VH-VL binders against q8vl04. Designs and how they scored, part 8

Target 1, 152 residues: q8vl04
Amino acid sequence: MKKQERQRYIKRLLSSNEIERQEDFVKLLRAEDIDVTQATISRDIKDMQLVKVPSATGGYHYSMPVQKQMDTEKKLKRTLKDAYVSYATQDKFVLIKVLPGNGPALATLIEAMHYDEIFGTLGDDAHVLIICKSLAMTLELQQKIQRLLSDH
Below, E stands for the ipSAE of ESMFold2; O stands for the ipSAE of OpenDDE; V2 stands for 0.75 times the mean of E and O plus 0.25 times the DockQ between their complexes.

## First folded at step 2 (VH-VL; framework fv_gimsilumab)

Design g12 (at its last look DockQ between E and O 0.05; V2 from the best seeds 0.00; counts 0 for: pae E 12.1 > 2, off the site)
Fold by ESMFold2, look of step 2:
Structure g12 (fold): chain C 152 residues (1-152), chain A 125 residues (1-125), chain B 107 residues (1-107)
Amino acid sequence: as target 1 above (152 residues)
Amino acid sequence: EVQLVESGGGLVQPGGSLRLSCAASGFTFSSYWMHWLRQVPGKGPVWVSRINSDGSSTTYADSVRGRFTISRDNANNTLFLQMNSLRADDTALYFCARDSPYYDYVWGSYYFDYWGQGTPVTVSS
Amino acid sequence: EIVLTQSPVTLSVSPGERVTLSCRASQSVSSNLAWYQQKLGQGPRLLIYGASTRATDIPARFSGSGSETEFTLTISSLQSEDFAVYYCQQYYTWPLTFGQGTKLEIK
């Protein structure tokens, strides 16, 4: 069986089972008519970077590694540091100008922050328009933006 | 090993057209923003055009807007510049360049970590 | 648009010497400045970005400094492979612009 197909099936097993031992992979695969050795499973575990995590029942089980990602705030701060040009506030609107091509990425990061002040966010190639829920919340958001820019 | 190889330059009369190609290898081409720049001998480079990773967004210098079209074929790892209505002041060495993106390759940085060797374009009567 | 002015235009130097190249911007570009090296028949090579951060595989003898309108590239001990033309580039505002270049020649 092709390695990539086998590994995809191992991922499916992990989503449906708490598997504590390598030999349990062999048993479960054999029950599905996939005949593999423990040596093959050991290589797959290493290649897939599977980890053991605590079970709710007190033991350990294999799991797919959680991809470590930069914190959204760190990405937002760096995007502003590198691409920010200016901003203006009027009524419930905050308009941020950025280097061309960076508007959609900045808008996505701002959305991912889940700011309570924001009704909606739109980006074009070089701008991000933020629409706030109220005038008071616009001022609160402006303070947050200024804080993010203060390290730049 | 990252490589960018331009081709398609040559001699053309004013008002003519050329299509430049840039063959990319040694990296995941579809994850990077790509640019065209040009350089007259003895002068600094001048930015010409940019295209994002999937080709959905393009930007042009004012001097070429409406005449040049940037595009990409991610299946064949190739960047293109269609140049129409060429003028004498388009004469230069043309480079493709890879944007040096930060984080996740989602956005461009607008500085360029790899450039090709350049393909010469001469527009002359 | 922002004009970048490099000086000197040409510098004749010997290997082992310390070299300082200048780039002045017509208005503030914050720290959004890059430096490139270009050898004959080749495309530019990124040396420095963010005014002072060395790019991947760039030797420690290259350093950048400055902010706003005044920037310098320093080569602490010039090597034989460092003879080339050097360009600065701002990416603070549109349109992107490059300096005219400084040529380092062997003395």
Scores: ipSAE 0.006, ipTM 0.555, lowest interface PAE 12.1, mean pLDDT 85
Fold by OpenDDE, look of step 2:
Structure g12 (fold): chain C 152 residues (1-152), chain A 125 residues (1-125), chain B 107 residues (1-107)
Amino acid sequence: as target 1 above (152 residues)
Amino acid sequence: EVQLVESGGGLVQPGGSLRLSCAASGFTFSSYWMHWLRQVPGKGPVWVSRINSDGSSTTYADSVRGRFTISRDNANNTLFLQMNSLRADDTALYFCARDSPYYDYVWGSYYFDYWGQGTPVTVSS
Amino acid sequence: EIVLTQSPVTLSVSPGERVTLSCRASQSVSSNLAWYQQKLGQGPRLLIYGASTRATDIPARFSGSGSETEFTLTISSLQSEDFAVYYCQQYYTWPLTFGQGTKLEIK
């Protein structure tokens, strides 16, 4: 099966199912005689920029990126434009300094972007601490930050 | 079966150019990030370049940045490495490799689950 | 860059023996470490990723352990087809780097 066709199928599955794990995609697709591996699904999830959203049951399930993602990115850029002071990196950590009062909001926006590089974020009054999955990922995130700041 | 077959290697003079190709089969090529690595006999592999699934993002080792260009043709399941301004220290066996299939939600991964047999590049006067 | 040092450089062993290969990182790589096998005239073959996870279709006799700066690849019972060069690779940071390899040769 071609990638695009498979991804359309994944999209359909998401519309009708609350899928929590990558393995669940594999099972559902195979049930439809679509031969796929978890590796393929992993790549598709990345390409499709699927996000995990809270379930009513308290867990999380995969969802298509909401058009809201674009809005979120716009908000993120705006927040950075208005509040950004500086950033620094150390190992897996990215520390963004912002004008007082903007830390929590910025942290929320960053988290809402669901960057693959990020393990987690914390925000205080004037800082956002980002924990990346690896130093390599830190470098990737740094590039994203630079792109966001390019209009500054 | 996953297959990666490199070609385009050969002898070239310093300052010359060479274009490597990697023919992929046995998997959905357009779904995978791909890499080029090189290896000098008796030494470990050295990472050279990577490209994401649609070619919109590329990364290079410092030693080849500005001289090498990685690209891909997903319609023909082919990975390329354009090598310009070649130097003697570019001499090596060049491998194409498939990026890790598992980008789990928690951890990033940049290892290689399949490699080709390599194509030799020799830069010499 | 992170330097990976493998030891020993060469190991002479007999089939059936337990083999332990070491990989030391110049700095922490967490668990972002892979092991490869490379036979003469072939490209590397992935054995282990995430320091301890066996790749698909890799025999159970291969196992990986370790974290941070010290890593080990173990072959519980060496088979004739296992004579090759083994490399560790870190993917904690760029550039990705490999060890210089350990060669397993027949005693």
Scores: ipSAE 0.028, ipTM 0.664, lowest interface PAE 4.2, mean pLDDT 90
ESMFold2 (binder alone), look of step 2: mean pLDDT 91; pTM 0.934

## First folded at step 4 (VH-VL)

Design p10 (framework fv_maftivimab)
Fold by ESMFold2-Fast, scan of step 4:
Structure p10 (fold): chain C 152 residues (1-152), chain A 124 residues (1-124), chain B 106 residues (1-106)
Amino acid sequence: as target 1 above (152 residues)
Amino acid sequence: EVQLVESGGGLVQPGGSLRLSCAASGFTFSSYAMNWVRQAPGKGLEWVSYISGSGGYTYYADSVKGRFTISRDNSKNTLYLQMNSLRAEDTAVYYCARGEFLEWLSYYYYMDVWGQGTMVTVSS
Amino acid sequence: DIQMTQSPSSLSASVGDRVTITCRASQSISSYLNWYQQKPGKAPKLLIYAASSLQSGVPSRFSGSGSGTDFTLTISSLQPEDFATYYCQQSYSTWTFGQGTRLEIK
């Protein structure tokens, strides 16, 4: 299984389970016929910068880093609001037009969000082209961008 | 409190037209994608149409493409479905449903709030 | 379009029973699967999203599992209010529902 696909499953597991130990990731992924080792999961935890947060029942469980994601999201939201001109989609493509000089910066911020929907992102001076993995994933990404633009 | 209320259903003859409305309250309407989902008498659910929060993009089931048009008026918190060239097969309860994303942990889409439905009967 | 097939189409059970219904996708949809409950004359209600995440306010006796093509909804101890029709829905490529599983009183 490719790293990106595996990490997508890890994010899904975190949204539906309180995972306390690395061994629990291994067990849950293997139950889905995804072959992983504790060493692989340890590297994924570091790569994704997962943190342990207190559980309501006592102890700790793994979670996405709230502060890091909030900071990146706030910067993305600010950059979108400051530089956004227009937006279009076609099948698997999202094309965001921005004020000149802002394309590469926006592309970098979108990459830093690590959106599972994204196959790749390219920025030129005034445009960001996002290539999504499927039509459904393009719709998901569109809604997230619209929420960021509408958020108070 | 979050609510969706459909209206505009009724009896129409084949080839006729009908416009459905869905009044939204209790949330920031423009921040959410909206859907129409229908259910023929005694049958299962069928997704009909999607509109983004801004209204900038729309998607349709193949069965209704070219005949139905989804639209929204964010200033009135209202979703619409314009149905043209109606067929007997379009007879169903039409539900309005709000789309939601898990944007920051995972990127899944689901319909979390549903209206009570409005009945459309296409019969001679 | 991705086709979703549920089994069984109908099931009779008694209060307190463990009930399992399955949903199969015609192609891999990862974990982009939702479960809905619909009681007669009522609108559908979201139970589970992302294959296994329980919606707020839904009793813990409901659980979902699976990924790829094969998915399961389990009710650990059936209650009288659980008699309803259950639908799976894929959100991987547009949206398609299964045909539904009707859960009836034995």
Scores: ipSAE 0.000, ipTM 0.508, lowest interface PAE 14.1, mean pLDDT 84

Design p14 (framework fv_maftivimab)
Fold by ESMFold2-Fast, scan of step 4:
Structure p14 (fold): chain C 152 residues (1-152), chain A 121 residues (1-121), chain B 106 residues (1-106)
Amino acid sequence: as target 1 above (152 residues)
Amino acid sequence: EVQLVESGGGLVQPGGSLRLSCAASGFTFSSYAMNWVRQAPGKGLEWVSYISGSGGYTYYADSVKGRFTISRDNSKNTLYLQMNSLRAEDTAVYYCAKGGFYRSYYYFDYWGQGTMVTVSS
Amino acid sequence: DIQMTQSPSSLSASVGDRVTITCRASQSISSYLNWYQQKPGKAPKLLIYAASSLQSGVPSRFSGSGSGTDFTLTISSLQPEDFATYYCQQSYSYLTFGQGTRLEIK
């Protein structure tokens, strides 16, 4: 299995499981017929810069570093402020108009934020269409976008 | 016709608590963010708190963080401000203000009449 | 926190005068500035949003201009009902009001 594919799987495991020890990664991966060693996992943890954070149930578990999450939000804020033209909402839709060439990049950054309100996003050259799960969630997302545009 | 009617103001001792209400009518309440703005006697306007239409996001002025809690009940078209650990400097008329927007621009398009909160012994 | 400073703090004018009130932000806020009017004993009323957009129902004698850090509210021909306190507000990062400008009868 290629390193990139294995690390994508590790990221998925972190979203669904509280993993406390390196051997837990080995056990979970082997349960999915992915043969790894603890040495390989130790190297992946270092490469992915995984950190241990306190668990709600006590102890610690592995997590993706906060810095990457903050970097995504900063990129989103910058892209919105630099390229934003206007937006409109209708029912479950938020349509953001941007300067040409910025639509796909903005759509990707919005997807990377993993907002619970979003069903999906589509970007063309100058527009991003966001499809929300409900009318109430469309209004929630609109407030998030307004705050990103208003805040630093 | 949009109407915002505040209530719950009154006299309270330092360290006490008070809960303000704002009854909204004439618009789809759950579709708009709501705000509390206060004005001390003879002074200017000070933004206090924001709540998104769904209630999922709240923001506070530094002067009230940890002491005040904004909330809303969309089924009753009512906005609330729970004020704890009140201080003399919290004495003010408290206004309920409806958020409005145009593109990315945010503003307060309707205001209530205000309710007076006096913190003194 | 972005600080908003208005100038002057108060001014006196006569009916028919052209009045200009200024507002300065401690950092660039682009065009994210609103203007409000407050008459004694009343709640504030929105006049201008997005620095220069006139709110529906507001008389055309009111206008706003500016961008970045410096903004102005102009009343082209003052009417008796315009004597009030005027506030600017930034919406770029959180919400912050200026200290107000009291417009008084000369």
Scores: ipSAE 0.000, ipTM 0.496, lowest interface PAE 14.7, mean pLDDT 84

Design p15 (framework fv_maftivimab)
Fold by ESMFold2-Fast, scan of step 4:
Structure p15 (fold): chain C 152 residues (1-152), chain A 121 residues (1-121), chain B 106 residues (1-106)
Amino acid sequence: as target 1 above (152 residues)
Amino acid sequence: EVQLVESGGGLVQPGGSLRLSCAASGFTFSSYAMNWVRQAPGKGLEWVSYISGSGGYTYYADSVKGRFTISRDNSKNTLYLQMNSLRAEDTAVYYCARGEFRGYYYYMDVWGQGTMVTVSS
Amino acid sequence: DIQMTQSPSSLSASVGDRVTITCRASQSISSYLNWYQQKPGKAPKLLIYAASSLQSGVPSRFSGSGSGTDFTLTISSLQPEDFATYYCQQSYDRLTFGQGTRLEIK
């Protein structure tokens, strides 16, 4: 697999998984029929400038550089403010209604934030459905969204 | 007017128990992780415990693991630290501190004034 | 556990001096380092987060630098209110403070 394709795949793995060790990258990539070595992954980590960040579980996991995450948060805030229509919560669900054409982009930005509260996020043309891990976590996420909407 | 106010400190004998409280005001308490940090007389800062905004995740320093329990009541905007099996080494000023995330960075941006716990016979 | 070691343990300086305090981690912590200031009888105050980001309201004479294992806090022109104890703190794995550097008047 060409380096560019592999690194795009690594970015997607980081958005969906908390990866603590280089061995975890190898395991996940091989599960998708991509043969890599730890030496290959070590080079990719350096090339992409991946960093280790604290995990809610008290360890660490790989992530994109913080400057990239800060840019993502700014873009999320901007997109939310520009396209936001309404939101509702129910049990472990947060449903955000947006202007048509903005759902998939907003869903991608929310996933890129790696919020610990989120189990998964789905976007269609005008809606983003966020599935949280518990009722308590839905309330935490709702308050984070409120902060983003109220920020200056 | 973001504010944290600790209470519950005092004098206790070795082997005793004490519960500290931290009253939060001026912000959405349940949206923030909270910490307890202590400082023995004339010594440096030592992180003691962490609790997530929901209360679902807690972490402890090895020195207090199994003896201290951190908890919170988001309906009362109050953080607690239950301290059991107290030792002379636990004598310190205990601060509560609010945790903040910026991207993946974590830091404590708001601190209370502290409450003194003295463990002495 | 990640150990944080500060140097020096104490430092004497005069108003107007450039002061540098160092902090070393027992393993690489990338840029997950914060600096706090504590005045006698007061709670700590956040100065810098993410190794080099200045907290709102903190004077620009304070700056932080470094990554990996070696970090520095610099005060470019010491003011009377800066005499305090300074602590570094890692947030890469759990939270660990350095032992502190006491900055006192010469």
Scores: ipSAE 0.000, ipTM 0.491, lowest interface PAE 18.4, mean pLDDT 84

Design p18 (framework fv_maftivimab)
Fold by ESMFold2-Fast, scan of step 4:
Structure p18 (fold): chain C 152 residues (1-152), chain A 121 residues (1-121), chain B 106 residues (1-106)
Amino acid sequence: as target 1 above (152 residues)
Amino acid sequence: EVQLVESGGGLVQPGGSLRLSCAASGFTFSSYYMNWVRQAPGKGLEWVSYISGSGGYTYYADSVKGRFTISRDNSKNTLYLQMNSLRAEDTAVYYCARALFRGYYYYMDVWGQGTMVTVSS
Amino acid sequence: DIQMTQSPSSLSASVGDRVTITCRASQSISSYLNWYQQKPGKAPKLLIYAASSLQSGVPSRFSGSGSGTDFTLTISSLQPEDFATYYCQQSYSWLTFGQGTRLEIK
């Protein structure tokens, strides 16, 4: 596997797994029949500038550098600010109404934030439907959306 | 390292008011949902209220809704519970507890030692 | 509100026994169920979250199972320090606790 392809896969693994050690990358990649060594992963971590950040469960896990996370959040804030019309919540659903043409793009940006509260997002032309994992988790997501909307 | 310490409990007359505090240390207080949970003498645990990390979202048990107000001051790492129109059935040990959302799940992993509130004449 | 009912309300057991405590929700809560232990005079302590996930530092003799409406906490070989009251708690819709199960020495 070429470096670029492998690094894209590593980025994807970080989005869906809390990876604490280099050995965990090797194990997860091998589970997908991707042959890698610890030395290869060590170089990839360096090249991608991965950092260890505190885990919600205690300890630390690998993450993309802060700058890339900040860039995604900044783009989300700008897109939401420019296209936001209103939002409403019901049970575990958050429905965001946006200006026509902006729904799919906003849904993609929200998904790229990898919020733990979200089961999935769907965007049509003028709406983004966010399905939260539980009723309680809807409150935390509402807080995050409000913070994004209040920042200028 | 991680600690929650409640204070402000005591004896109060029915219809009175009392404010509880919970001092947090050893963790990033603003990142955690905080809960108040109470336990009447010899009885089980009863969830009272929670507040989000920013303080923007709160919820209350039906038994206290309209009488109790949860709040927090993240600059002081302190959680509060303002209790008004107190009744004899509010007599309990009040615990503060931190929680967080992890993927699907919400759970309270650290609890304070509790503070006793007695409502009687 | 979702009601949580524990069974039994109390039980007596001996050291070395296998102990089972059950918890029933009034409606489906998927796996949003936690178990706490409370020793006399002390604050509750988290044992299990997400129905079956063991909290760090909790002995492996504790296990949780179930989903939907029926949940079980099992202690495979009871130790003296395990005599306590156990509470289940749902987090699917707000928060409610079961009434507790008191585990006492036989």
Scores: ipSAE 0.000, ipTM 0.484, lowest interface PAE 14.6, mean pLDDT 83

Design p2 (framework fv_maftivimab)
Fold by ESMFold2-Fast, scan of step 4:
Structure p2 (fold): chain C 152 residues (1-152), chain A 121 residues (1-121), chain B 106 residues (1-106)
Amino acid sequence: as target 1 above (152 residues)
Amino acid sequence: EVQLVESGGGLVQPGGSLRLSCAASGFTFSSYAMNWVRQAPGKGLEWVSTISGSGGYTYYADSVKGRFTISRDNSKNTLYLQMNSLRAEDTAVYYCARGEFRGYYYYMDVWGQGTMVTVSS
Amino acid sequence: DIQMTQSPSSLSASVGDRVTITCRASQSISSYLNWYQQKPGKAPKLLIYAASSLQSGVPSRFSGSGSGTDFTLTISSLQPEDFATYYCQQSYSTWTFGQGTRLEIK
């Protein structure tokens, strides 16, 4: 597996799991049939500049540094503004139509934002379907997307 | 024919309780958020409470939080507002309103005729 | 809590007039603004959503504009049935109505 592909998996694991120890990365990656060692993960943590932040359950877990979160938001805002075509909502669903070829990229960026409002996101070539946890969360997500689309 | 019909209003003493009902017909009730909006005599509109289509999420105006409870029974197409510890300031016509989404936007597109609640000794 | 302030509180006009009602939010609400019409003894009726989108069935003489904090409802040629109280409502963070603008016959 190439370094870039492996680090992409590590980012995904961080978004879905609270990982406290380097050995937990090794265990989870090997479960996905990704050949990795403790030494490899140690280097990836350094390369990605992962930090430990307080966990809601007590203790600490690994997280992306603040600077990379800001970079992700900038990419999301740019992609959304450049590729946005239209949108529709229905109770807990937000459907965003984008220019062809931009759906998967937008879905990936939205996932990378780790919005608590989102139950799940599905992207095809020209659409992103966002499933929110509730009507309340859908309204909050709509506000966030609208802010990204506006000049503010 | 989309309709909302409120009931349960009346005269009640301060500190008392009332339960309002809103009977919905002509649409898939469980697919829509529902709202209670009130209007004191001669005054403007004031949002009171919102409930999601599933009933899993509720919102309240600060003025009623802790005293009022919004709920729904999707099997009966009925919205409720349980009002406890009523105050003279709660005297108003209470409207039931359907929440609709179009694009990123939420608005109240269908309203009932309202039911009067008078809190007086 | 977002405060919504309408101006004027009351307005007198004649049939055929161009009428303008304004609404100001205490903070930016982008385009998350709705306009409602209420006639005496009746329930409110949605006129405009998303600051400028006309609700189905509403006459084209009604229009809305604005974004951020300042919004306007315009009636291009007032008709007898338009005499009513008009309310703006933000839907950016929960729901807050303006105090209303009473449109009366001159």
Scores: ipSAE 0.000, ipTM 0.494, lowest interface PAE 14.8, mean pLDDT 84

Design p3 (framework fv_maftivimab)
Fold by ESMFold2-Fast, scan of step 4:
Parts: sequence; C-alpha cells; structure tokens
Structure p3 (fold): chain C 152 residues (1-152), chain A 122 residues (1-122), chain B 106 residues (1-106)
Amino acid sequence: as target 1 above (152 residues)
Amino acid sequence: EVQLVESGGGLVQPGGSLRLSCAASGFTFSSYAMNWVRQAPGKGLEWVSYISGSGGYTYYADSVKGRFTISRDNSKNTLYLQMNSLRAEDTAVYYCARGEFLGRYYYYMDVWGQGTMVTVSS
Amino acid sequence: DIQMTQSPSSLSASVGDRVTITCRASQSISSYLNWYQQKPGKAPKLLIYAASSLQSGVPSRFSGSGSGTDFTLTISSLQPEDFATYYCQQSYSTYTFGQGTRLEIK
C-alpha cells in the first residue's frame, strides 16, 4: 500500500476507534488485509504528528494535532455555512441534507474532525448520514453541529 | 447578553450538604458544556467539575470525587452542584463557567458567573 | 494530574512596561493552554486560548506563546486596568490551573 493510502486509513481508524497503542493500528490495518509493521506505523505517527490525548474512560488515545484540527474545523464551518440545507436525528442517526455536490466533501471533513461520538459516516451527492455510537453521543454530536452552524 | 448567575452559597457545618445553582441566560444552554471552578480565600483557581451539554458526560477533580455531583436541567437553563460531606478545605467562592470545545479535546472557559461563597465552619 | 507552575508568583511593574509571565507544565501539553485574568473582586476572564489565540474583545497588547511544557503571557505597554492576577490552565488532561501571578502596577 502506498504511504498516502495507508495514512488515509489511519485517519479513518482514528475517527471510529480509540487507539491507545501503535500495535492497535497494526491489528486494525491487518484485519483489513493491509500488511504493516510497528516501525511503519511509528513513522506514520511522526509524519502525521499524531498526539496522545486523555480518554474519558481513563488512559489515552491517538488524535490529530490541534493545528490540523483548527484548520479542519474552519473548513467544516465554511462548508456547512455554504451548503447546509437541514438536518434530522433518529436514535443513533444524524442525517444532514446539503446542496447537491457537497455531500462527499462534508462527510470527509466530518471524518477528519475525529469526533469520538461517530461510529461511521456515509455521504452521497446531497446527504451525509452519520451513525453515532449511542443515543447520548448522537445528542452531543447534534450540539456540536448546531454550534458550527451558529454565527461565531 | 450572555449571563451566568450563581446562588445557594452560605455557611454550613463540616459533614453537611449544600446545593449550588447557576442560572444561564442569553445563549442556548443545552449546546454548551458547563463547569464549576472554586477559589479559596486568598488562593488560586481550582477546577471542580464538568458536565457536557446533554448531561451525558461528567468529570470531577479527585478532591471532590464521590462527594460532589454536577447536574443540569436544560428545560430551566440551570446548572447544579450538589455538595455532600463538606470539609473545611471546601471553603471557597464557587464559580460556574461555560465551556467551549475546539476540535475533539481542546477546551476553554469563555463566560463566567460572579461566584457564590461557601463557608464550611462550625 | 498535570501540575502547572507559574513564575513569578508576584511582580510589580510601571505603566508602559512590557510584562512577561511564565507557565510550566509538569509534562508536555502541546498547545492545550489557556490564560485567564482576574481583577480584584471579580470573576476570571478568558484572555488567550490554544496557547496563542486572542479572545474576542481582549486588547491586542496581550499575547501568548509557547508549546510543550513552557508558555508565556506577554503584556506590552502595561495599562492601569491590567492590575490583576493571571492564571494559566492546561486542558490536555482534564483541567488544571497554575497558582497564579499577581501583577501590581507601580
């Protein structure tokens, strides 16, 4: 696998998993038939400047650095402001309707935020479906989206 | 105008209980995490407790864990701190503060109330 | 928990002076650091977040810098209204404040 493809997978893993250790990246990637070593992952962590942050359950897990989070959040706010139409929630689901052509871009930006609440994100031309880990987490994510939509 | 107003402070004996309230106005209360921060007379700030916007997540300083309970009523725009088994070292001005998140983990407190004094003495 | 140590604990300065307050974390906290100002008899006020971002409405004479373990808050051209105690706060692992730096305008 090429470095950029592997690093895209790592970003995806961070958005849907709490990863504490380098060997956890190796396990998750190998489960998808991506053969990597701990040395390769160690280099990726350095290249991507991943940081360890405290987990609510105790311990720590990997996350994107603050500067990249700030840049991604600005881009997400702009995309939501420009393309947002409506949203609805149902149990563990948040469905965001956007102007046609904007769904995949918004889905990518939401994934890049690495929100702990998100199980997975799916985008089509005009919709983004976000699947959250629990009802409580759906409400937390809804509040984050509402704040991003607010004039700030 | 965004405002936070604390109430419920007073004199209480060691081992006693007290409940503080913080009334919020001027913003969508349920969209913001809230905190309690205290300050003993003549001393510095000490973070006490956090509650998420939905109330689904709470965190406590080790010094108060098991004795204090943070809660909120979003329908009343009110934050609470239930304080049990009070000790002399809990004597402080208690502030409520609104929290903001930047990204997943970055956090800061941008709006503060004026505080309410809690004195634990016999 | 992560311990935050400020230096100096107190200082006196004249109007127009450049004042620097330092904050040190017991371990690396990246840029997860905030600065607050507390005037006598008043609630704290946010000045700086994410180590160097100026809060809206705060005068441009305030600035923050640093990353990792060592951080500074700088006040260029000190004004009379800057009499206050200044606190740093880490948000990397829960929330811990420094002990505060008391600034006396002299």
Scores: ipSAE 0.000, ipTM 0.523, lowest interface PAE 14.1, mean pLDDT 83

Design p7 (framework fv_maftivimab)
Fold by ESMFold2-Fast, scan of step 4:
Structure p7 (fold): chain C 152 residues (1-152), chain A 121 residues (1-121), chain B 106 residues (1-106)
Amino acid sequence: as target 1 above (152 residues)
Amino acid sequence: EVQLVESGGGLVQPGGSLRLSCAASGFTFSSYAMNWVRQAPGKGLEWVSLISGSGGYTYYADSVKGRFTISRDNSKNTLYLQMNSLRAEDTAVYYCARDRFGSYYYYMDVWGQGTMVTVSS
Amino acid sequence: DIQMTQSPSSLSASVGDRVTITCRASQSISSYLNWYQQKPGKAPKLLIYAASSLQSGVPSRFSGSGSGTDFTLTISSLQPEDFATYYCQQSYSTWTFGQGTRLEIK
């Protein structure tokens, strides 16, 4: 597994698990047949600048650094400012229309935000299709997108 | 019936200002980006400006940047073009046109009949 | 800005003729090209979008082809109502129209 692919997987683990120790990363990755060592994970934690934040049940768990999260959000807002045209909603779908050449980049940034409302995101040259988990969650995501658009 | 109707054109002196309006009916106005396109007498079509459905994003042709401002009022289903520092070369018929949303591509499927702007002394 | 150049600038033809109008982009625009028809004193009318998709209500004698930099509008059997000016337009990077092609009776 290449370093960038492994680090992408680590980000996904953080979104669905409260990971308290570095050895928990090793256990979870090995459970998926991803061969890693403690030394490898230690380097990934340092490279990704993961931080420990308070857990709801007490103790701490790993999370993406606030600065990197802020940078992703800023890039998303800038990309929307530069390329946004319009959007429409239908049932559990949100379709965002953008200037050509910007769809895949916008889809990647939306994925990087890890919104709980999203089942999946697809981008082509000029469109981003977001599939939400339910109708209620589509309305929640619509409000989030509207706020991003108004903030530029 | 989907319809766009422009108004506000007229005669104005060089350096003057004018505001054009485009009244939309028969469709969900806020779901569509809107364009202003102009045509000087005996000349071809020239794209002027686009505004996104929400009104948060605007684009301008280099020839009008800093002088023209596109805006919209979605509660009134109306598109506007504020034209400042007008020049003789801005003399043209100004059309508003709807950009089709819900299609795979960008295109202007509905046009108004145009309003004439003449910049002359 | 992407420049759009139409060829020819004017064309004379007879009813029943096959007419071809060409549009060239200064750089690749994929399939983001539209064709419009304008009759004197009237607003433009969309004929073709996405290089080859026929707008609803437009007669099937109109067709478009091409991708990248070279595009063609074809009228397979010219009718009297087809004498007009035709414009191509790119929507890939901002919006730019060609200079137009005047189609006149021969």
Scores: ipSAE 0.012, ipTM 0.620, lowest interface PAE 8.5, mean pLDDT 87

